# Ledger of designs, part 7: VH-VL binders against ABC transporter G family member 3 (ABCG3)

Target 1, 243 residues: ABC transporter G family member 3 (ABCG3), of Arabidopsis thaliana (Mouse-ear cress) (q9zuu9r114to356)
Amino acid sequence: IAWKDLTVTMKGKRKYSDKVVKSSNGYAFPGTMTVIMGPAKSGKSTLLRALAGRLPPSAKMYGEVFVNGSKSHMPYGSYGFVERETQLIGSLTVREFLYYSALLQLPGFLFQKRSVVEDAIQAMSLSDYANKLIGGHCYMKGLRSGERRRVSIARELVMRPHILFIDEPLYHLDSVSALLMMVTLKKLASMGCTLVFTIYQSSTEVFGLFDRICLLSNGNTLFFGETLACLQHFSNAGFPCPI

## First folded at step 18 (VH-VL)

Design f1 (from m1 with heavy chain N52S)
Fold by ESMFold2, look of step 21:
Structure f1 (fold): chain C 243 residues (1-243), chain A 127 residues (1-127), chain B 113 residues (1-113)
Amino acid sequence: as target 1 above (243 residues)
Amino acid sequence: EVQLQQSGPGLVKPSQTLSLTCAISGDSVSSNSAAWNWIRQSPSRGLEWLGSTYYRSDWYNDYAVSVKGRITINPDTSKNQFSLQLNSVTPEDTAVFYCARESYTDFWSDTYSFDYWGQGTLVTVSS
Amino acid sequence: DIVMTQSPDSLAVSLGERATINCKSSQSVLYSSNNKNYLAWYQQKPGQPPNLLIYWASTRESGVPDRFSGSGSGTDFTLTISSLQAEDVAVYYCQQYYSDPFTFGPGTKVEIK
């Protein structure tokens, strides 16, 4: 995937300074993790949605998005998008939730659907939790935030997407859970899935796992490039990297 | 090479239970990469899938609605075989019964259809 | 249930000539996400079990001669035997595995003319 001169604005707003994303450029290689990093109101979620074709009706996109070098949209089910907050069904076990998702969304033999679910459970490091209730409503025992987040991603993984867009995979996770999530996503990317996701801020350990970084501030792309080049760029300019 | 060998009686009286077995060589009944199916063939219904048994982290069975409530398919890991039991048979259940393998490769690969079949067992339901 | 139909019911073809068998499903068996048709073809010789010839509508199973080919998409599919041999006398079945119950066509008997 690549984007060129990508600008996003809201209906009824015409000033360049009012644009949510301002002339952004970048790319993500197959099988890599590309992160869109920035503070709140930087435009990172808007950029993510623009790349996925998920902009709300109140927004307009200008510029170009390329998939595998071609200006084309992705077919239904060929990509996944994980919202910042995804509702899960707490009365189901992890395995049941994923299997019912597979039954609704996939064709094929029942054995194949079951097998895809089991592979998704393994890919998201959910084996120890597969038979546990999801829970998470008041007065119910259930999974912690990190495990619930991995279930949300596994549900999208059942569709076997070529590209997976994740809005804030570390949302409300403690440092240990955040590190586990990132190493899990890095392993998933190494298996051939292309990942593009947003984060607010990163620890040094998590930062080292990213392949490419798109830094946003106030809709502007401050940096795009490899992780190491990001560190050198800000060090050479006399500023620490905004990790 | 996977081979499936069937055994069981060819004559069953109405209202009794039909029982067949399928022995597997070249693969395991507990394989993560395979499901084990029963299919029957009759002039009135043609080829008809009946059900399956397979292992993916746990044992599962799937049964066709047309025979649900009458059918049981069980694996036997010690003998490396799986069985079919069909209760309360009628003459309309007269058919050639086949066991068949269904395969799964990996997460990114698409599924196969039935690739290996048993030799078939003609089961006649009559007085 | 997805109903599978085949035509013709029976076909007589001279040795070395092309045999063409059609299969139609009552609804599409194409999954747009992977662009795959969930359709298989089986050959059943007299007194033998069915043998898989083709899956994904057009992919030959290992060991199947090149004279067998599958084509079509969506709801209409064709099995072609480019040069009929004596050992090809059989009944040929299509099967969808898109949606349960996974159903078979009624069969097409191929004979030597």
Scores: ipSAE 0.512, ipTM 0.765, lowest interface PAE 2.4, mean pLDDT 80
Fold by OpenDDE, look of step 20:
Structure f1 (fold): chain C 243 residues (1-243), chain A 127 residues (1-127), chain B 113 residues (1-113)
Amino acid sequence: as target 1 above (243 residues)
Amino acid sequence: EVQLQQSGPGLVKPSQTLSLTCAISGDSVSSNSAAWNWIRQSPSRGLEWLGSTYYRSDWYNDYAVSVKGRITINPDTSKNQFSLQLNSVTPEDTAVFYCARESYTDFWSDTYSFDYWGQGTLVTVSS
Amino acid sequence: DIVMTQSPDSLAVSLGERATINCKSSQSVLYSSNNKNYLAWYQQKPGQPPNLLIYWASTRESGVPDRFSGSGSGTDFTLTISSLQAEDVAVYYCQQYYSDPFTFGPGTKVEIK
């Protein structure tokens, strides 16, 4: 996936400008992790949605998004999108929850659907939790935030998307859970899934797992490139890397 | 190489139970990459899928609605085989029965239907 | 259930000539997400079980001669034998695995003219 001179405007979003994303350029290679990083209201979520073709009706997009080198709309099911906050069914086990998702969305016979579910469970490091109740508001004990987030991702992964967009996968996760999430996603990428996700901030350890970084600030792209080049970029400019 | 060898009686009386066994070689009945199926073939009904048994973190059985309530498919890990039991048979159940493997390669490749079959067993339901 | 139909019921073709078998599904077996057709073709000779020839509508199983090809998408599919050989005399079946239960076509008998 690649985007060129991508600008997104939303009426009423900002006091002085309707531009939420301003002339952003970038790309994500297959089987890699590309992170869109920036502070609150930097436009990172908007950029992610723009790339996924999931902008709200109130938004207008300028520029071009390319998939596999062509200006095309991604077919339904070819990509996954995980929202920052997702609704889970607390009364179901992880396996049951994913299985129902598979039943509703996937073709094939039951063996195939069950196989996909089990692979998704394994891919998201949820094997130990497969038979655990997800839990929720009505349950005293359920999955922790990191596990719940991984279940949300697993649900989308059941569709076997080639590109997976994730909005704030590290939202409300502690350092340990965050690292586990990134390691899990890194493995998923190594299996050939292209990952594009947003984060507010990360530890140095997590930062090192990214292949490419798009740094946004107030809609502007401050940096795009390989993770290792980021520090050098800002160092050369006489500034600390804003990570 | 995967091979399926069927065994069982070819004649069953009405209202009795049809029993067949399929022995697996070159693969495991508990393989995570395979489902083990029974399919029958008759001039009146053509090729008809009956059911499957497979292991994917747990044992599962799927049965066709047409035979549900009368059919049981059981794996035997000790002998690396799986069986078919069809209760309360009628002459309409007369057919050639096949065991077959359904393959699941990986998360991205999906399944490609039945790649290996048993030799078939003609089962005649007659008084 | 997805109902599979085939045409013709029987086909007589001269050696070396093209044989064409059609298969139709009552509903689409194309999955839009991966753009794959969940359709297989089988060859069955007398006294033998069906033998898988084609899967995903157009992918040949290992060991299948190049003269066999599958085409089509959605609800209409075709199995083509570019040059019929004596060993190709058999009944051919299409099968969908898009949704449960698995269902087969009635078969097309291919003979030598």
Scores: ipSAE 0.852, ipTM 0.933, lowest interface PAE 0.5, mean pLDDT 93
Fold by ESMFold2, fold request of step 22:
Structure f1 (fold): chain C 243 residues (1-243), chain A 127 residues (1-127), chain B 113 residues (1-113)
Amino acid sequence: as target 1 above (243 residues)
Amino acid sequence: EVQLQQSGPGLVKPSQTLSLTCAISGDSVSSNSAAWNWIRQSPSRGLEWLGSTYYRSDWYNDYAVSVKGRITINPDTSKNQFSLQLNSVTPEDTAVFYCARESYTDFWSDTYSFDYWGQGTLVTVSS
Amino acid sequence: DIVMTQSPDSLAVSLGERATINCKSSQSVLYSSNNKNYLAWYQQKPGQPPNLLIYWASTRESGVPDRFSGSGSGTDFTLTISSLQAEDVAVYYCQQYYSDPFTFGPGTKVEIK
């Protein structure tokens, strides 16, 4: 996927004519992990949604989005989008939730659906939790936030998207869970899935796992490039301590 | 090369249980890459999928609604084979029965049909 | 259930001539997300199990001669044998694998005239 001169505007009270994303350029190569990083209100979630074709009706997009070199929009089901908070069914086990999702949405052989689910469980480091209830209801002990987040990503993964957009995969995770999530996502990218996701902040260890970084502030792209180039860019500019 | 070899009686009395076995060579019944199916063929009904057994982290069975409640498909890992039991048979169950393999290669590959079949076993249901 | 129909029921064709078999499904077997038709063609010779010829409506299985070709989309599909040979005498079945239960057509018998 690539984008060129991408601008997003919204109409609303007190933000009339305010541009949320301002002339952004970038790309994500197949099988890589590209992060959109920035503080709150930097436009990172809006950029993510614009790339996925998920903008709300009140927003307008200008510029071009390219998929495999063509100005085509992604077909339904060719990509996955993981919302910041996604409804899970707590009365089901992880395995049941994923399998029923696959059965309801996919054509094809039942064995393939089962096999894709099992591979997604393994890929998202959920093997030890597969037969546990998702839970999280009153007085019912269930999965922790990190495991729940990985289940929400696995649900989209069973549709076998080649491009997966994730809004804040580290949202409300402790440092150990956040590290596991990023290692897991890096492995997922290496198996052929193209990842584009948003992050508010990262530790030094997590930062080192990204392939490419798009830094945003107030809708402006401050940097786009490889992780090492990002470190060199800010070191050369007198800010050698990255987030 | 995968081969499926069927065995079992060719004559079954009405209301009794039809029982067939399919022996596998060149693959394992417990393979994470394969599912093991039974399909029957009669002049009146044509080709009809009956059900499957497979292993993917645990053993699973899927059965056709038309025979659900009468059918059992079991793996036997020690003999590398799988079986069909169809209870309470009637003359309408007279058919050639085939076992068949369904394969799964990897996450991104699509399964597109049954790739290996047994030789077929004619089972006649009559008094 | 998706009902599969075939025409003709039987077809006699001279050696070296073209044979055409039609298959129709009661519902579309095209999945728009991947743009694939979940349809296969099988060949069954007397006393033998069915053998896969074509999958995804038009893709030949490896080892299948190029005289066999499949076409069509959605609900209407065709198997063509461009130059019939003696070993092609068989019954041909279409099969959908879009939704369970997977279903087969009633078959088309191809004979030498």
Scores: ipSAE 0.635, ipTM 0.840, lowest interface PAE 1.4, mean pLDDT 82

Design f1 (from m1 with heavy chain N52S)
Fold by ESMFold2, look of step 19:
Structure f1 (fold): chain C 243 residues (1-243), chain A 127 residues (1-127), chain B 113 residues (1-113)
Amino acid sequence: as target 1 above (243 residues)
Amino acid sequence: EVQLQQSGPGLVKPSQTLSLTCAISGDSVSSNSAAWNWIRQSPSRGLEWLGSTYYRSDWYNDYAVSVKGRITINPDTSKNQFSLQLNSVTPEDTAVFYCARESYTDFWSDTYSFDYWGQGTLVTVSS
Amino acid sequence: DIVMTQSPDSLAVSLGERATINCKSSQSVLYSSNNKNYLAWYQQKPGQPPNLLIYWASTRESGVPDRFSGSGSGTDFTLTISSLQAEDVAVYYCQQYYSDPFTFGPGTKVEIK
């Protein structure tokens, strides 16, 4: 996927009073992990949605998005999108939730559906939780936020997307859970899934796991490139890394 | 090389239970990469998938609606085989029964066929 | 259940001539998300189990001669044998694997005229 001169405006009190993303350029290679970083209101979630074709009706997109060199939008079903907050069904076990999702949405042999679900459970490190209720209603015992986040990603993974867009995979995770999530996502990317996701802020250890970084501030792309080039760029300019 | 060898009686009386066994060589009944199916063929119905058993973190069974409630398919890991039991048979259940393997390659691949079949067993339901 | 039908029931074709077999499903077996038709063709000779010829409606299985081809989409499918050989005398079945139960057509017997 690549984008050039991508601008997104939102309908305001008058019309399009504010440009949320301003002339952004970038790309993501197949099977890599590309991160859109920036503070709140930097435009990172809007950029993510623009790339995925998930902009709200109130937004307009200008510029070009290329998929495999084509100016076309991504085909239906070729990508997954994980929202920041995803509704889970607490009365189901993790395995049941994922399997019923596969049954409802996928054709094909039942053994394949079962096998894809089991592989997704293993890929997202959910094996120890697979037979546990998702829970989380009133005082029911349930999964912690890290495990719930992994279930949200696993559900989209069951659809076997070529590209997976994730809005804030580290949202409300402690530092240990956040590191484990990024290690898991890095492994997933190396197995063939192209990952594009947003992060508000990261530790130095998490930062080192990214393949490419798109750094945003106030809708402006401050940097796009490989992780090492990002460190060298800001070091050479005499500024500390803004992450 | 995977081979499926069927065994079991070829004659069953009405209202009794049809029981067949499929022995597996060259693979394991508990393989995470295979599901073990029963398919029958009769002049009146043609080819009809009946059900499967397989292991993915736990044992699962899937049965065709047309025979659900009468069918049981069980694995036997110690003998490396799987069985078919069809209860309350009638003459309309007379058919050639096949066991068959369905393979799973990896997460990104789609399954499209049964790759290995047993030799077939004619089972006649009559007095 | 998705019901599969085939036409004709029987077909006699001269050696070296084209044989055409039709298959129709009661519901679409096309999955729009991957643009694949979940439809297979099998060949069965007497005393043998069915052998896979075509999957995804048009993709030939390894080792299947070029004279076998599949076409169609959605609910209407065709198996074509471009130049019938003596060893092609068999019953041909279509099968859907879109949803359980995975049903087969009633078969089309191909004979030499």
Scores: ipSAE 0.611, ipTM 0.826, lowest interface PAE 1.5, mean pLDDT 82
Fold by OpenDDE, look of step 19:
Order: structure tokens, then C-alpha cells, then sequence
Structure f1 (fold): chain C 243 residues (1-243), chain A 127 residues (1-127), chain B 113 residues (1-113)
């Protein structure tokens, strides 16, 4: 996936003429992890949505998004998108929840659907939780936030997307859960899935797992490139990397 | 190389139970990458899928509606084989029965249907 | 259930000539997400089980001669034998694996003219 001079304006909260994303450029190679990083209201979620074709009707997008070198629209199921806040069915086990998703969305026979579900569970390190109830928002009665987030991602993986967009996968996660999430996603990328996700901030350990970084501030792209290049870029300028 | 070898009687009386066995070589009945199916063929009904058995974190059986209630497919891990049992047979159940493998290679691929078949067993239901 | 039909019921073709078999599904077997057709073709010779020739509508199984080709999308599919050989005398079946249960076409008998 690649984007050129991507500009997004939002009508409503801001003036229509107010640009939320300003002439952003970047790309993500297959089987790699690209992170869009920035503070709150930096435009990172908007950029992610723009790349995924998930902008609200009130938004206007300028520029170009390319998938495999073409401007083709990504059809349903060809990509996955995980919202920052997702609704899960607490009364179901992880396996049941994913299985229902497979039944509703996938072709093929039950063996194939069950196989995909089990692989998704394994891919998201949910094997020990496969038979556990998801539970509600009270973590005492169900899965923890980290597991819940991984279940949300697994739901999208059932569709076997080649590109997976994730809005703030580390949202409300502790340091241990965050690292586990990133290691899990890194493994997923190594399997050939292209990952593009947003992060507010990261630890040094997590930062090192990214292949490429897009730094946003007030809609402007401060940096885009390889992770190591980011450190060098800011170091050469006499500033620490804004991680 | 995967091979399926069928065995069982070729003659069954009406209302009795049809029983066949399919021995697997070159693969495992408990493989996470395979489902083991029974298919029958007759001039009147053509090729008809009957059901499958497979292991994916647990044992599962899928049966065709047309034979549901009369059919049982059981794996035998000790012998690396799976069987077909069809109860209360009628002359309409007369057919050549095949065991076949359905493959699942990896997460990013899907089925390409039945890649390996048994030699077939003609089962005639007659008084 | 998805119903599969084939035409013609039988086909007589001279050696070295092209044989064309058509298959139709009552519903589309094209999956929009991966743009693949869940359609297979089988060859069955007398006294033998069906042998997989084509899957995903157009992909040849390993060991299948180049003279066999599959085409089509959605609900209409075609199996083509570019140059019929003596060993190609058989009944050919299409089969969908898009939705439960697996369903097969009635078959097309190919003979030498």
C-alpha cells in the first residue's frame, strides 16, 4: 500500500477548510509493520481511516492511495480494520465468537471455517483463552483488556486479510500486554500480513519492532521512513526521537 | 504419498447397517490439515457428499442432511483409519462409496476440494 | 443447496480436436474477498474414482496435462481439452465447494468420434 499527497478535511467539528491530514506521503510493504505515531488529535486515526477507505461521509479526501500499484478500491474482506473500541459478545467464548464470524462471512465447508478460526486463535496467542467467556467490561468476570483487544483483531483475521489496519492496538494496555501484542503482531507480519496501525506512544522495546514509522503532528508528517532512520534523523537534528 | 484403501462388504440387506472402512497411509486421520470424507455415486443420484470427520483442537463430524440421523463417521487413531456406518439402508442407498481427503494447507489458503480418493466400494442393498 | 448442471450430457470428439464442457451453478461460487471461484473439475475413468483436474476454476492440479484448462467465473464455467487424446475418454464432473454441502454436476461423457 502507498499513499501520495494525502489530505483529509473534516466537516463538522472543524471547518471544512480545516485540514486534519496535510499532504501525507508513505508506503507499507507486504509482511511489514508500519506505525502511524502521534499525539492526540494529530490526525493519525484519520490517516489510518483514509488509507483503509473508512472515512466518514463528512470527510473529504484528496490525493491518492495505491494498493499493489493500482488505485483500485479495496473490496470487502480484502482488508481488515480494527476500531479502537470494539464491541464483543461477552456471553460467548472466544472460539464461539470467532466461529460465528466465520460462519457468516466465509465460504467453504465447516472444516475450512473451523480451521481458519483455530489458526486465528493461535495467531493472536489466544489458545489458552479459546474456551473462556469473553465477558463484559468488568474484567473480573471476563477477559482482560489485552486479550479482548487480541480477540478483536482475531475477528478480522478470520477474513484472512492481506492488509490489516488497527487503530491504537495498545490502547489501555499495560507494558507487558503491550509488548505481547506487538510481538504477536510482528509474528503475524512475518507470515505475510501487512500491518498498519496507530500508536500514541511506545516503549523502546516496542519501537524496535516497527519496520517503518510515520510521525504526525497537527496533521503534518514530521517523518516517514525506516525505524532506524527515524532515530538518526532526529539525532542529527540534535533532538531525541519523539517516541 | 497419500493413499486411501477401502474395505467392507459389498452386499447389505434392507434395514441393516452398511459398514465401510478407509485406511490412511501417508497422512494422519488426526491431521489438522485434512478432513476425511465419504462420497457415494449412483446413476440416480450422481455424486453425493455424505459427511466428514476431522480433528481441529477437537473431533468434529459433518453430515449431509440427506443421510443425517442414519450416518456415523468415526475416526480410529490407533489404526489410522476412519469408518462409515449407514443404518436402515434401502435399495435407494445402493451406490459406489468413496472415501476422500479434503485438504487445508495453511491460514492463507483454502480448500481445493478432494485431492485423494479411495478405490471405491460397490455396496448393493438387496433382499 | 447449490445445484450444478452440465452440458452437454455426452460429447463425441475426434482425436486431436477440441472438447468443450460447460458447467453452471445455481448460485455464484465467486468469493468477492479473494476473487476466487470455488469450482473444481474431475475426470473419472471406468472403474476408477474421480481424479481432480482443476481447482479454483482454472488452476491445474499437479500432473495434469497442459491440454486441460478451466475458465469462467461466477455461475458459468468451462472445461476445455485443447487436443483430445485416447486416454481422455472419461466422464467429467464439475463440483462447487463454496457452500455446504458439496455438490457435483451430473457429468459429461467424453468419447472419441
Amino acid sequence: as target 1 above (243 residues)
Amino acid sequence: EVQLQQSGPGLVKPSQTLSLTCAISGDSVSSNSAAWNWIRQSPSRGLEWLGSTYYRSDWYNDYAVSVKGRITINPDTSKNQFSLQLNSVTPEDTAVFYCARESYTDFWSDTYSFDYWGQGTLVTVSS
Amino acid sequence: DIVMTQSPDSLAVSLGERATINCKSSQSVLYSSNNKNYLAWYQQKPGQPPNLLIYWASTRESGVPDRFSGSGSGTDFTLTISSLQAEDVAVYYCQQYYSDPFTFGPGTKVEIK
Scores: ipSAE 0.851, ipTM 0.932, lowest interface PAE 0.5, mean pLDDT 93
Fold by ESMFold2, last read:
Structure f1 (fold): chain C 243 residues (1-243), chain A 127 residues (1-127), chain B 113 residues (1-113)
Amino acid sequence: as target 1 above (243 residues)
Amino acid sequence: EVQLQQSGPGLVKPSQTLSLTCAISGDSVSSNSAAWNWIRQSPSRGLEWLGSTYYRSDWYNDYAVSVKGRITINPDTSKNQFSLQLNSVTPEDTAVFYCARESYTDFWSDTYSFDYWGQGTLVTVSS
Amino acid sequence: DIVMTQSPDSLAVSLGERATINCKSSQSVLYSSNNKNYLAWYQQKPGQPPNLLIYWASTRESGVPDRFSGSGSGTDFTLTISSLQAEDVAVYYCQQYYSDPFTFGPGTKVEIK
């Protein structure tokens, strides 16, 4: 996936529009992790949605998005999009939830659906939780935020996306859970899934796991490149490290 | 090289139980990369999938609605085979029965066929 | 259940001539997300189980001669034998594997005139 001169505006009160993303350029290679980093209202979620073709009706995109060198839309089902919060069914086990999701959404052989679910469980480090109830308000014993987040990602993974867009995968996770999530995502990317996700901020430990960084501030792309090049860029300019 | 060898009686009386066995060579009935299926073929209904058994973290069965409640498919890991039991048969159940393998290669590959078949067993339901 | 139909029921074709078999499904077997038609063609000779010829509506299985080709999309599909050979005398079935239960067409018998 690549983008060139990507600008996103929100519908104004009359004829005016506010630019939320301002002439962004970047790319993500297959099987890599590309992070869009920035503070609240930096435009990171808007950029993520623009790349996925998920912009609301009130927003308009200018510029170009390329998938494998073509301007074509990504076929529905070839990508996944994980929101910050998704609805899980607490009365189901993790395995049941994922399997029923596969049955409702996928064509094909039942054995393949079962096998894809089991592979997704393994890929998201959910094997120890697979037979546990997801839980919820009426089911007080349940999964913690980290496991629930991984279940949400596994549900999209069951659709076998080659590109997975994740909005704030570390949202409301403690430092140990956040590190586990990033290690899990790095492993997933190495297995052939292209990951593009947003992060508000990162610790030094997590930062080292990223392949590429798109740093946003107030809609402007301050940096795009490999992780090590990011550190070198800001060291050469004499500014504080972005983390 | 995978081979499926069927065995079982060719004549069953109405209301009794049809029982067939499929022996597997070149693969394991407990393989996490394969599902083991029964398919029948009759002149009136043509080819019809009946059900499967497979192992994926646990043993599972899938059965066709047309025979659900009458059908049982069981693996036997010690003999490396799987069986078909169809209860309360009628003359409409007369068919050639095939066992067949269905494979799962990896997460990104799609399954599109039964890749290995048994030789077929004609079972006639008649008094 | 997706009902599969085939036409004609039988077909007599001279050696070396084109044979064409049609298959229709009661529902689309095209999955728009991957743009694949979940349709297969099988050949069955007497006393043998079916052999896979074509999957994804148009992809030949390894070892299948080039004279076999599949076409169509959605609900209407065609198997073509461009130059019929003596060994092609068989019954041909289409099969959908889009949704459970997987279903087969009633078959088309191909004979030499």
Scores: ipSAE 0.620, ipTM 0.832, lowest interface PAE 1.5, mean pLDDT 81

